VHH binders against p49116. Designs and how they scored, part 210

Target 1, 238 residues: p49116
Amino acid sequence: EGPLLSDTHVTFKLTMPSPMPEYLNVHYICESASRLLFLSMHWARSIPAFQALGQDCNTSLVRACWNELFTLGLAQCAQVMSLSTILAAIVNHLQNSIQEDKLSGDRIKQVMEHIWKLQEFCNSMAKLDIDGYEYAYLKAIVLFSPDHPGLTSTSQIEKFQEKAQMELQDYVQKTYSEDTYRLARILVRLPALRLMSSNITEELFFTGLIGNVSIDSIIPYILKMETAEYNGQITGAS
Below, E stands for the ipSAE of ESMFold2; O stands for the ipSAE of OpenDDE; V2 stands for 0.75 times the mean of E and O plus 0.25 times the DockQ between their complexes.

## First folded at step 12 (VHH)

Design ve8 (framework vhh_enristomig; at its last look DockQ between E and O 0.03; V2 from the best seeds 0.00; counts 0 for: pae E 12.4 > 2, placed apart)
Fold by ESMFold2, look of step 12:
Structure ve8 (fold): chain B 238 residues (1-238), chain A 119 residues (1-119)
Amino acid sequence: as target 1 above (238 residues)
Amino acid sequence: EVQLLESGGGEVQPGGSLRLSCAASGFTVSSNHISWYRQAPGKQREWVSTIYSGGRTNYAESVKGRFTISRDNAKNTLYLQMSSLRAEDTAVYYCATLSEYLKQFGDYWGQGTLVTVKP
């Protein structure tokens, strides 16, 4: 059958809320993160292989991998989002809370370790200069992971993942023919995504957006959203 | 319109217990993340605990093991059971839901309930 992804699935343009505030702003962070989440979910929905799995399987699949897709999106859009500035501001706030004995050391340490791992991941992806095609295939490999609990159609999901892996390999070999180890360097980054806590991601990026509703609970609604409604949310159009 | 009404605050001795309530209207407590925050005199508001819509809970380390967040879906009410209270727990306690899904809700805070732990 035809390729898993077409050139239209490579486009991944995040538009930031305007105006950009001078200081850390919960609403700005939450709006920015919401736009990335919606962009990521609708990117997944646009893939014919994903559409072929059926609505219940689609929902289960995205619930299982949304944090990994979101983290890849953060890495891909880190410059546009000013992610480094956002994370630095959060770290400074947490460090100030430690110095003032306002928060427990263990929780703050756990959150700071997660932020450090996220920043390390994003920096490693930037050092590799991962392009838009490579990000699209990495997201597809993460999306079509057959080993998540509760999935149906795992045989078909596995076939789609293998196809994404093959297409990534072919792309890298053609485009970066002089860099023999590029594919291996890229793929070695993926295991770190499984170590990212969806609970902490929600606390860092989504508390102000969703009224403390879990991302799991809104995924079916995002996936069913009409394209025109989605475009209004994602583009920031009124 | 979303409304959150905290109650159950009062004075208590060190080591004592207190149960705070947050009655919600205009949304369903079981379908939302709901949090407790507190603000001591002269301090900035700080996060205390969250119960997520899926039932997961999380706590600030300073209260872990002493405070328990829960909800009663039939009464649409959030609770904070506070035990082993200390002077540093003295604060106005707020429940909050930060709802901005699509364009329907903004940030929502209750009016607060004062907890005073006597030295």
Scores: ipSAE 0.000, ipTM 0.150, lowest interface PAE 12.4, mean pLDDT 79
Fold by OpenDDE, look of step 12:
Order: sequence, then C-alpha cells, then structure tokens
Structure ve8 (fold): chain B 238 residues (1-238), chain A 119 residues (1-119)
Amino acid sequence: as target 1 above (238 residues)
Amino acid sequence: EVQLLESGGGEVQPGGSLRLSCAASGFTVSSNHISWYRQAPGKQREWVSTIYSGGRTNYAESVKGRFTISRDNAKNTLYLQMSSLRAEDTAVYYCATLSEYLKQFGDYWGQGTLVTVKP
C-alpha cells in the first residue's frame, strides 16, 4: 500500500517564541512545550496509517506514547529550543517550590533525576547525529507500539510498526552503508524513553497550565482540532 | 503572571463592523503566536485567527476576507477587526496562546468578550 512515511513526514520544524527572553519564564517554557506537543500530535495525524486506525484507536495510541513522542521531539528540537537552557530554567523555578517546602525530598530527587535523564537522552541522540528521517521513523516506531495496554487493532498497529522499522532499516542501509551497526545503535536508545515518567514530564513542562488535568485527558481534544487550526497554532512557516 | 483580557464586544447589526482588543501582560505579544477563538451558544469553541510571532496571519475559512488580526507591539495588545458581520458570528470571543489554550482544560479561560450580531 506504499510507504508508511513520506518526505512530508520528515519535516518537523518547531518554531520558538522570538526573541528568546533573557530570563526564561514559566510562560515561555510552557508555551514552547505546548507547541512541541501540538506539533507532535499534528505529525501523528498527518500519517495515513495513523488515520486508518480510526479516532478511538488513534486517541488511545497517542495517550499511550505521548511522553515518548514528546521526548523524541525534545531531542530532535533540542538545538532550536535551547533545551539545556530551558531545563536549567526549569530547575531554577523548581527551587522556589523547594524553598516553599512543596516537594518532598524524594520527589525532588525524582524530578532532578528525570531532568538528568532527559538531558542525557537528548545528548545521546545528538552524539549519534540522528537525522530527520531517522527521527521520523523512530517516532513512528514509538507511535505504532502494540504493547501498550488497552489498545485495539494491535495486529494492525504491529504491522505499521514493522513497516516503520523496515523503512528505517532500508534508509539506514542506503544512507549509512559504511556504518553497519548504526541501526542497532539508534534503536537501542528507545528503551530509555519508556523509563521516563509522563507525570514528571507534565510537571516540568506544563505546570500551571492544566492544573490537575492530565495531558492524557486533553489529547482527544488536540487530535480533534482541524488542520487549519493546527497550522494556525503551531507553524511559524513563512 | 500571564494575563489576557478581551474587550470590544457588543451588539451590532448584520453587515456591521466591530474591533476586539486583547490586552496581554506577563509576556510579549510580538514574541508569541496568539489566536482568537470564539464560542457560540450551544457550539464548541472554534479557532478564528492567528498572528504568528513573525507577523504572518491565518484565518478560518468562515471569517477569511472579513476579519483582520493585528497587534500593537508597543501596547502589547492583539486586535481583531471584524467586518461584514453575520448572525453566525455571534459568540464569545477569546484570545489565547497555545499554552493558554491548554489552560481551558484546567482553571483558565478568561471571560472573553461577547459579540452579538442581530437586526
């Protein structure tokens, strides 16, 4: 039925507020994160195979993997968004919470470890020099994961994941023929994504926006947005 | 603290014009993509228009050619010039960034400004 991804799915351009403020405030961080989240959702929606799964399955799938997609997005857009600076700012803002005794010692440790894991993951991806095609396929592999609980159409999801993996393999073999083990090196990074807490990610990037409401709960609404609305919200394209 | 305050709503006859304002505080309007939304009675909130940080604009098909989004950087204010107003334009109008959009699921939406188009 044709390839899972096309060249149109390789483009993943995050536009940041400009100029970047001298001191990153919570709004800037949250806005940046929101843009990335929406961009990721829009990207998923743009895949014909994703659309073919139907709205309910799509929603469940994104709910299951949004944190992983978001994290891959962070890695992919790390340079453009100055991720290190954002993370530093997040830490700085967390200091206020710490001083106000809003967090337990254990929670502080968990949050800080999560930040470290995010940074390390992104650094590792940068060291591997992952290109846009590889990111697209990795995101597809993550998106079409059949092993999440509660999913319907798992057989079809698995097929799409296999297709993504095959296309990635073909791409890597073609593009990086001299690097025999490149595919393995990039795939072994995926497990790190599943070790990251979606709750902590929400806390770090979306605090103050949705209160006690989870990203999980709002995903259906994001996915129901019209294409024009997506374009109107997330794209800074000229 | 980030705040957006809508104003300029009112009653107008079909074919009339109205200008809405959105005063922003706590962030720079020119540095953000900011959108107008509207919610008609009994309907879901819908996107109306966006002005991007770079100055580019986009519009819903239903308002294209009739509405104009703009901003005054010095005043840190967003505007929506509405012309050729129709009954179906009757709604509460809101302004928001993406992050503020997400807030609607939590504690946020502002009061918005009511636009009523009727003879």
Scores: ipSAE 0.585, ipTM 0.826, lowest interface PAE 1.0, mean pLDDT 90
ESMFold2 (binder alone), look of step 12: mean pLDDT 81; pTM 0.819

## First folded at step 13 (VHH)

Design g1 (framework vhh_brivekimig_d4)
Fold by ESMFold2-Fast, scan of step 13:
Structure g1 (fold): chain B 238 residues (1-238), chain A 121 residues (1-121)
Amino acid sequence: as target 1 above (238 residues)
Amino acid sequence: EVQLVESGGGVVQPGGSLRLSCAASGFTFKRYDMSWVRQAPGKGPEWVSSITGSGGSTLYADSVKGRFTISRDNSKNTLYLQMNSLRPEDTALYYCVKGGYLPWRKTFDISSQGTLVTVSS
């Protein structure tokens, strides 16, 4: 039938909190990350193929892949977020905690490895100069992953993923015809997303959520949230 | 003009229950997520719970999860909060607010009088 994604699904504009504090704090980081998470989930819920799978499947898919979607969003919005500055602040805080509290090296090592993997991923995407259409289709490939445990309708999910892969291939071959290996370079970046812990992402970016809610609890809420409130807060007056 | 009127508060002993109501007017109630917010004496507002416009999903502050239940009746333009296993720390003025959960919301537009909940002893 028609394309999996329309031109409206390519638009992905993050509105950052203002003003930025002189020194980054947990609240600014959490607000920035939350705005990106909300934008990412509203992006997903706007896809007709996603809607067609039904609410139970939608919740299960997003619960399984939110960290991958969020990480792709971090890479896509790295400049507007000043992500390198946020990560540097987190690293500085962790290094001060090592010196002060003499905490076990195991936990600090796990968190530092996560941050380094995240930086490496974002740097690789920046070097490839991934465009908005490519990000939209990479997010769709991640969203329509049929291989998460407990999913129903896995055949339909797989068909949507294959459609996303096919449309990405068509776009890249047409738009970047001079670079025969571009698609391969882009796709080999995706497995790294599965290696990043959602628990560590939640700890780094979502500490201090109002009411101490969990990402697992907020996902079904965002997916059923009324659009009017989202548009006023995320897209601004335009 | 948006108008919200809370009721149902009172004095209860620890472990008791209360059901709060909020009568809404001046807007299309079913098209807006709604929230309950409380303010203890000398403290700032604390978000308690939210419900989507359709009633299809709810969200709760960790401090009230498992004890409170938010619900709505869109045919009556009324929001509810069922409070069970009440604790002294639940003592506060309770307000209903137009709008749902936003993790970056720094202030709540509290224009109503609220309803007082006092958990004695």
Scores: ipSAE 0.781, ipTM 0.908, lowest interface PAE 0.9, mean pLDDT 89

Design g10 (framework vhh_brivekimig_d4; at its last look DockQ between E and O 0.02; V2 from the best seeds 0.00; counts 0 for: pae E 14.8 > 2, placed apart)
Fold by ESMFold2-Fast, scan of step 13:
Structure g10 (fold): chain B 238 residues (1-238), chain A 121 residues (1-121)
Amino acid sequence: as target 1 above (238 residues)
Amino acid sequence: EVQLVESGGGVVQPGGSLRLSCAASGFTFSRWDMSWVRQAPGKGPEWVSSITGSGGSTLYADSVKGRFTISRDNSKNTLYLQMNSLRPEDTALYYCVKGGYLPWRKTFDISSQGTLVTVSS
């Protein structure tokens, strides 16, 4: 009927912790990442098509794709987050762990490969100069992925994914009319998101969670939480 | 205007159980996520558990997962914490607080007296 996303869904404003410490620590990195995760989950839950799928389907979808949504959010908010500085701090910590024999060489190699894949992804998105509308539709394509194991309502999910793809195509064709192959260049970036390990993302960005809770536990909570306090904390309207 | 009154604390031996209650008034209870927070002697506040306004989802600190159960009765404006398999390290003043789990929350607005839980022989 109407468009899948409204102008409200294009707005994606991350509020960073303040002040930034002189030396980055696990707490600051975790708080920054958590703010982005909460923003991403609240973005998803605000989509009428997402709400229409029902609570059980919503939880399963987000549990399957949170790492892809989070990574797109890192790319979109890279400048606001000073992501390059955060990743440099993580690399420095890993280098110190090598010196102290705190981690196995195989694990360090896996984590370093993950960081470099993340940097490559963010750099490719920056070079393509992906705009806010394009990010919104890429997130929607990732969110409405019908091919994750264990999903119900896969035909409806596929319908919403196709709608996201069609609206992205319409937008790119109208806005970047001189660049015939832009859409293709954007879409071929998406498969790389599925090669990134959610376990490694959790280890890098979420080790400082209060109470040592897991992302798997937090996701259903965020999707069902009352928004009054969250809105007050993030938007300043309480 | 927000009033929270905790009760149900006491002295119990290791392995014992206690059920804490929190009577809420002065706000629309069902529209707010709620949390339990504890403060051990000489330590800062530690988040224990949260429950959504509807009761549809819960979250637990790793230290209490599998032993504690948070619940609520919105018709009675009451929050509960069922504590099983209690350990000496669970000894603390327990507070209920308006609001749910936010990983970046550094302080809790504790305005009530709390209820004391002591786990000892």
Scores: ipSAE 0.811, ipTM 0.918, lowest interface PAE 0.8, mean pLDDT 90
Fold by ESMFold2, look of step 14:
Structure g10 (fold): chain B 238 residues (1-238), chain A 121 residues (1-121)
Amino acid sequence: as target 1 above (238 residues)
Amino acid sequence: EVQLVESGGGVVQPGGSLRLSCAASGFTFSRWDMSWVRQAPGKGPEWVSSITGSGGSTLYADSVKGRFTISRDNSKNTLYLQMNSLRPEDTALYYCVKGGYLPWRKTFDISSQGTLVTVSS
């Protein structure tokens, strides 16, 4: 069958909106996040194994894992996105809102815990110096998760996940032969991704979407959108 | 399936009062902060008020503070908004929304019909 991923799946070039505003605002954050989401969905769409599962299975897989893929993308692109600056600005707003009694304690605690988990995840990936090949395989492992309820073709999905794991192992052993435990250190970071809340991610990064749009509802549109449409527009409501 | 059903809207004269209700189902109501939002004719949605899941803290937009009171009854899965000293500017379609006040929130996940409040002579 050949390798699960090729070199074309390793490149992951995020282009930021230009120019960056003097002060970070919700529209810049939302456009930046929308570009990352589009890039992540089209990365998944380009994988032959993903294409082989059929459109209904594809949509179901992406709905189940989009937040985990997005979070991996945040970690991979954290420097180009200035993610630490974005999160610090959000934390400052939350702290000011607590002092002014503008936010409920229960909700702000949930949001702050999510931000802390995201920061910890991104920092741990940076400390490990995860490279582009490793990110590509980690994203494939997350994408081909067979355990989601309601999926069809779970045996084939499991085969693709195992192939991604094998290819990651082979890559790490060849590229980092001096670091016996690198694969284990990488893989123990994956469970943290399932702790990320998709609705909080939407609130943090996608507040510029109008109306009652959720990311789940626009996934079929994003998966069918051509690259030319994306370059001219931010993804939006159906 | 999350369901939110608003009621209690109507036509009232300036200075009057109305009490809105929102019946919630399909989620654990007491674990979620809740909000009221409104949409005036020709304008986008505007956050009005929020209350914590426990009911222990409330927040209000400056435009309604002192006139509106948000409350909840977790045993009945119901959110309320008592609106006093109503003004023509309060005329809007009112929605209840799952989630509290967030300073970056510019959009709302409205999945309900809302209840219309008209303040006019």
Scores: ipSAE 0.000, ipTM 0.130, lowest interface PAE 14.8, mean pLDDT 80
Fold by OpenDDE, look of step 14:
Structure g10 (fold): chain B 238 residues (1-238), chain A 121 residues (1-121)
Amino acid sequence: as target 1 above (238 residues)
Amino acid sequence: EVQLVESGGGVVQPGGSLRLSCAASGFTFSRWDMSWVRQAPGKGPEWVSSITGSGGSTLYADSVKGRFTISRDNSKNTLYLQMNSLRPEDTALYYCVKGGYLPWRKTFDISSQGTLVTVSS
């Protein structure tokens, strides 16, 4: 059996909306985040092993891990996205809500801590100088996680995760032979993803969705949509 | 050239039902996601519903969820919108649009004449 990932799965290029507004409004943030979400899910969809699991399993799997995939995507695309600027804008919008007494003190704390966790995670990944291959394998490990409740085909999912882990190990050993503990340093970052609330992420980045659809609702649609539709929009062709 | 022709509109009482159809030509219908968009008098276009090329997944605006059903017959190059429990606020010109739902899409390329739905007592 061939490798889980190929070079085509390493490419992860996010196209930002243009032009960038002087003031980062909710729409710009939402569009940027949505493009990343779509890119992440299309990436998953492009993996033969993922396709082999079937539509129902695929949907369940992505519903379980979309926040983690999205967060890894934020880290990977942090520079292109100007993530620090986006987060600052989000905080500013949040401050406005605070001034209007729309949030409880506890909720404010939760949201601010979440933003801090996002920033810290992305900073930690930047410090490690994670490359495109490593990100691809990390995303695969996160995607093929068998420990989510309600999943079917858990044995197969586990096998795919093991394969991702093995390929990552081989890559790191080959590419970073002088850094004996790089694999461990990379993998130890994954638990941080599980500490992040998907609900808060959705509230921060996706409140401007047209029609007020939820991420849960849109996942099946994204996974089944025609690729040309998405590609046309991100390239400005339509 | 892409051609979309809507039909099925009319006048109905509140609580009534209508079924809209859209005949598509000029492109490989099954390879494209499709959408319904409506425009009420004095308002801008509003996204209503979308369906993937294969018909395997659908999305709805909150305003129509549970009442409207989008479907397609790729063998007939036809898009449908079953509208149940119609309300006066559903009154609008309804357009069939080539292309699916995108979270950031504010405008749709409307090139057809649309079909008028009027809900009135």
Scores: ipSAE 0.840, ipTM 0.935, lowest interface PAE 0.6, mean pLDDT 92
ESMFold2 (binder alone), look of step 14: mean pLDDT 84; pTM 0.845

Design g11 (framework vhh_brivekimig_d4; at its last look DockQ between E and O 0.79; V2 from the best seeds 0.80)
Fold by ESMFold2-Fast, scan of step 13:
Structure g11 (fold): chain B 238 residues (1-238), chain A 121 residues (1-121)
Amino acid sequence: as target 1 above (238 residues)
Amino acid sequence: EVQLVESGGGVVQPGGSLRLSCAASGFTFSRFDMSWVRQAPGKGPEWVSSITGSGGSTLYADSVKGRFTISRDNSKNTLYLQMNSLRPEDTALYYCVKGGYLPWRKTFDISSQGTLVTVSS
């Protein structure tokens, strides 16, 4: 068969809301995060191997891994998003909530720990200077994870994950031939993604969703929405 | 010329049901996600529900989930909204709009007259 990913799958361009407000609010944060989520889901749905798994398996797979995929997207798009500024605004809001006694101290601690884990992950990826090809294959490795509970077709998913791992290895060895341990340093970062709570991610980034829809509801919708309309909205062409 | 014509509104008692229809023309209906939007007196437009072009997936605002059902018949270029267990808070002009759910969509192109739903007292 041909490669798992084509050059079109390496391109990952986030279009941010403009202009950025002087004071960040939940609506701006939610819009920014939603644009990244939609980009990530459209990226996944464009992969022929993903399409080959069938619609039921596809939906179950992305419902299981959307938070890992989203977090990799945050790391990849950290500069474009000014992610550090967004996280600082979230922290300030949490500090104000403590002072006004609106949230419990235990909950704030859990959320702050999540933010610190997210910052550490993004910082580690930045220090490694992960390129676009490496991000594409890392996203493919987490997408084709056969070990989530309740999945069917796990043998085929595992084969696609192994193909992603092999193609990443080939890329890194050819592109970074002088750095013998680069692949190992990259791959050891992935387990940290499983430590990120999807519920806390949803609370931090998606509280401004129109109609109060859940991520679990929106994912099947994104996977089946008309691509032409989405592309028109993103490119500015109608 | 894109044209959308809503119908099926009326006056019902709380707990009642209505089925709204939207006849679409001037574009390839099956290639567009579609939405229902409502506007209550003195309020801004509120997104209610969306359906993909194929009808393969739907999405609902939390306020209507479990009570409303969106559907479409692409052979008739018609969008539907089945409204059950109606509440006084559902009283509004209902509009169908070309386009689906996007979290960053700030405005809806409401060019039609809509259909009035009044849940009496």
Scores: ipSAE 0.804, ipTM 0.917, lowest interface PAE 0.8, mean pLDDT 90
Fold by ESMFold2, look of step 14:
Structure g11 (fold): chain B 238 residues (1-238), chain A 121 residues (1-121)
Amino acid sequence: as target 1 above (238 residues)
Amino acid sequence: EVQLVESGGGVVQPGGSLRLSCAASGFTFSRFDMSWVRQAPGKGPEWVSSITGSGGSTLYADSVKGRFTISRDNSKNTLYLQMNSLRPEDTALYYCVKGGYLPWRKTFDISSQGTLVTVSS
C-alpha cells in the first residue's frame, strides 16, 4: 500500500566523467553510459514494489527491459551527456566509412536506422518537455511490463504497472490540468522503445567495458551489489 | 584497520590449477563486495573478478571467464579464487581488494602484499 514511487525516485542525477576529452572516444562514451546504466538499475532496485518480487523475477524483468530504461535515461539526460554531439560524431564516421566502401553495408544501415530512431525519440521527448516526475512514472510503466516472455508472477507485475499508470494520470491531471491530452501524448511515445535494439545499444555505448563484460552478466551483479562504494563515487542512492 | 592477506600462489605448469585465499579483518566482511586484481610484470593492475557481499552474484573479465571461480565464506571472512586451466598470460601478482566492480574505477586501493602466481614451461 502507499504510493508506488516517492520523491527519492524522482531524483535522477547523472554525474559525468571529468574532464571531457578533446575528442570523443570509446572509453569516455562507455564510462558515461555505464554511469547511466548503474544509475538506472539502482533506481529500479530501490522501488519497494520491485523489491517485493522474487530475485529470479527481478533479474528477468530487468534483462527484458534494461534497454528501454536506458533509452529513457538517455532522453532524460541528453543535455548533460551531450548525447546529440556523440550521435552526430558516430553518424559522420559511419557515413565516411560507407563512402569509402570499407564496411558491411547491411550492418551499417541497421546501425544508422537505430541512431535515427534514437535521435527522433529523444527529440520528441524534449519537445513534450517531459518532467522528472513523468520520467519516473514512464520508467516504472516500462519496468513493470507483464508481457515479456518467460516472466512469472505476471498478475502482480500487471497490478504494479496499473498503479504506475494511475499515479502518472493523477500527477498529469493535477499539474497540467489545462492540457487535457498530455497523458495520451506522453504514453504514445512508449511503443518506440520496443523498437530499440539492445545489441546495437551495446555496440554504440558499451564497447570497452573494463574486462569486456557483457550487459547480461552485469545486470544480476548490479541488482545484488552492496551500495557503499557506489554511493561514495556516485552521489545517487539506490 | 582493514587488513587483507593473500595466500595460495605458486609455480604451476600450463593447464594446472591453483586456489588463492584472502583473509580479511578490520571491517564487516559480508557488507562489502570484493574483487581480485592482478598485475603482470611491467604492466598496470588488471581487474579479474568481483563478487557481491552476499555472494549472490559474480563477474569475470572475459580473459578468465569459464576458467576462474570467485567465491567467499562470510563465516570465515575469507575470499577465494579457484584458477583452472592456467596459461602463461595468467602469470601475475594477485591482490584481494575491498570493493566490487565499477566500470569507471581504474585505480585500485591495494594495501596488501599479494600472492605470486607463475605459470611456466
Scores: ipSAE 0.727, ipTM 0.894, lowest interface PAE 1.1, mean pLDDT 88
Fold by OpenDDE, look of step 14:
Structure g11 (fold): chain B 238 residues (1-238), chain A 121 residues (1-121)
Amino acid sequence: as target 1 above (238 residues)
Amino acid sequence: EVQLVESGGGVVQPGGSLRLSCAASGFTFSRFDMSWVRQAPGKGPEWVSSITGSGGSTLYADSVKGRFTISRDNSKNTLYLQMNSLRPEDTALYYCVKGGYLPWRKTFDISSQGTLVTVSS
């Protein structure tokens, strides 16, 4: 068997909507987030091991980990996205909504804590100066997680995760030989992803989806959509 | 030379059903996701439903979910929209569109004449 990931899987380039508006409205935020989501899922589709799991299994897998993949994508693309500005805009929109909708104090706290966790996670990843290879392997480790409820082919998923871990280890040892504990420092960031609510993420980033569709509904569609359509739109303005 | 020709529209009572068809030519039909878009009088285009090239996955706007069914026959280069439990708010000109659902899509490439669906008591 060849490697789990190749150099083609390291490339992860997000194209932002253009032009950037003076005021980051809900549409801009949703479009930006949607592009990242699609990019992440198409990235997963491009992995032969992922394809080998079959349609039902890989759909279930992505449904289980899309929030984690999306969050890693946010961290990786934080600069290109101007994530801090987006998050600030989200907070502003949230404040307006709070005033209008009379959200409970507990809910407000939950949402604000979620935003804080997102920002902190992304900051922590930036501090570690995670490179493209490391992100690719981390995404693979997250993607091929066998410990989600209801998954089939868990033994195979586990094997792929182990392979991702091994390749990451080899890469880190080779590239960062002087940093003995870099692998450990990177891996200990992963638990933070599991603390984040997918529901809150969806509410914050994806409230403006055309047709008011859910992420759960979109996932199977994205995984089976024709690649040519996505590629035709990825470099263009909406 | 993409050609899309919609048919099946008409006047129906609330609660009624219609089945729209779209005959496609000028491209490899099975290699493209397809969508239905509708435009009500005085309103902008609204995405209704999409289906992947293989037909393996479908997506629906919340407004039509559970009532409409998109399907395709790639051997006939035909797209379908089964519309059940029709409502007055479903009244619109319906267009077949080459291309699938994209959240960042602001416009739809409408190049056909569409088929009119009128739901009225």
Scores: ipSAE 0.883, ipTM 0.943, lowest interface PAE 0.5, mean pLDDT 93
ESMFold2 (binder alone), look of step 14: mean pLDDT 84; pTM 0.841

Design g12 (framework vhh_brivekimig_d4)
Fold by ESMFold2-Fast, scan of step 13:
Structure g12 (fold): chain B 238 residues (1-238), chain A 121 residues (1-121)
Amino acid sequence: as target 1 above (238 residues)
Amino acid sequence: EVQLVESGGGVVQPGGSLRLSCAASGFTFSRHDMSWVRQAPGKGPEWVSSITGSGGSTLYADSVKGRFTISRDNSKNTLYLQMNSLRPEDTALYYCVKGGYLPWRKTFDISSQGTLVTVSS
């Protein structure tokens, strides 16, 4: 059987809203995050193995792992997004909220801890200098996670995850032959993704969605969008 | 050329129901996601609901969720919006538009006349 991912799956190009405002606002942050989410969903649905699982199974997979995929996307696109600037703006907003609502003190602490974990993750990936092939396979490992509750076809999902791991190993060993332990350093970063709350990610990045829809509602919609519609709406005319 | 013709609007009391229709022509209807958008007097357009080309998935604005149902009949090239438990706030000119949901959409390509829905006691 052919490789799990082709070279087309390595290409991950985020187009940011333009122009960037003088001061970051919730609408700019939400649009930037939404573009990354749509790009991530398009990436997942383009994988033949993902489509082979059937729409009920593949929808359940993405609902379970969207936060992990999104966080990997944030790390991969951190420079394009000016993520550090976005996070600083969010922190400033939260600090102002403490002065206005004393009952939100514990919530602000949880959100600040989440931001710290996100910054730590992105910094670790940057220090490791993770390349496009490595990101593609890390996303595939996260996507094909057989251990989420309620999943069907878990043996097939596990086979695809193992295939992703094997292809990543082959790539790293050939490309970074002098660094015997690089793969281990990369893989030990992945468990941290599951420590980050999807509810907090949604609050930080997806406030201001048109119609106030939830991420849980939008995911099945994105996965079933007509391909021509997705390309026309996200890429526009070339 | 893309043509969309809305119908089914009218005057109804709070708590009432209406079913809107949109007749589409000039494109392969089944291969395009479709949306309903409304514009209240003196306000900008507000996205209401979207449906995928196959009809396999739908999405609703929180303000209408549980009250409105979007559907389509690809054999008739027709989009529908079933509106139940109508509120005065639902009073608007309703448009169907070619294209699905974009979470950051600021403008809508509205080229049709729309159908007026008035909810008043």
Scores: ipSAE 0.761, ipTM 0.897, lowest interface PAE 0.9, mean pLDDT 89

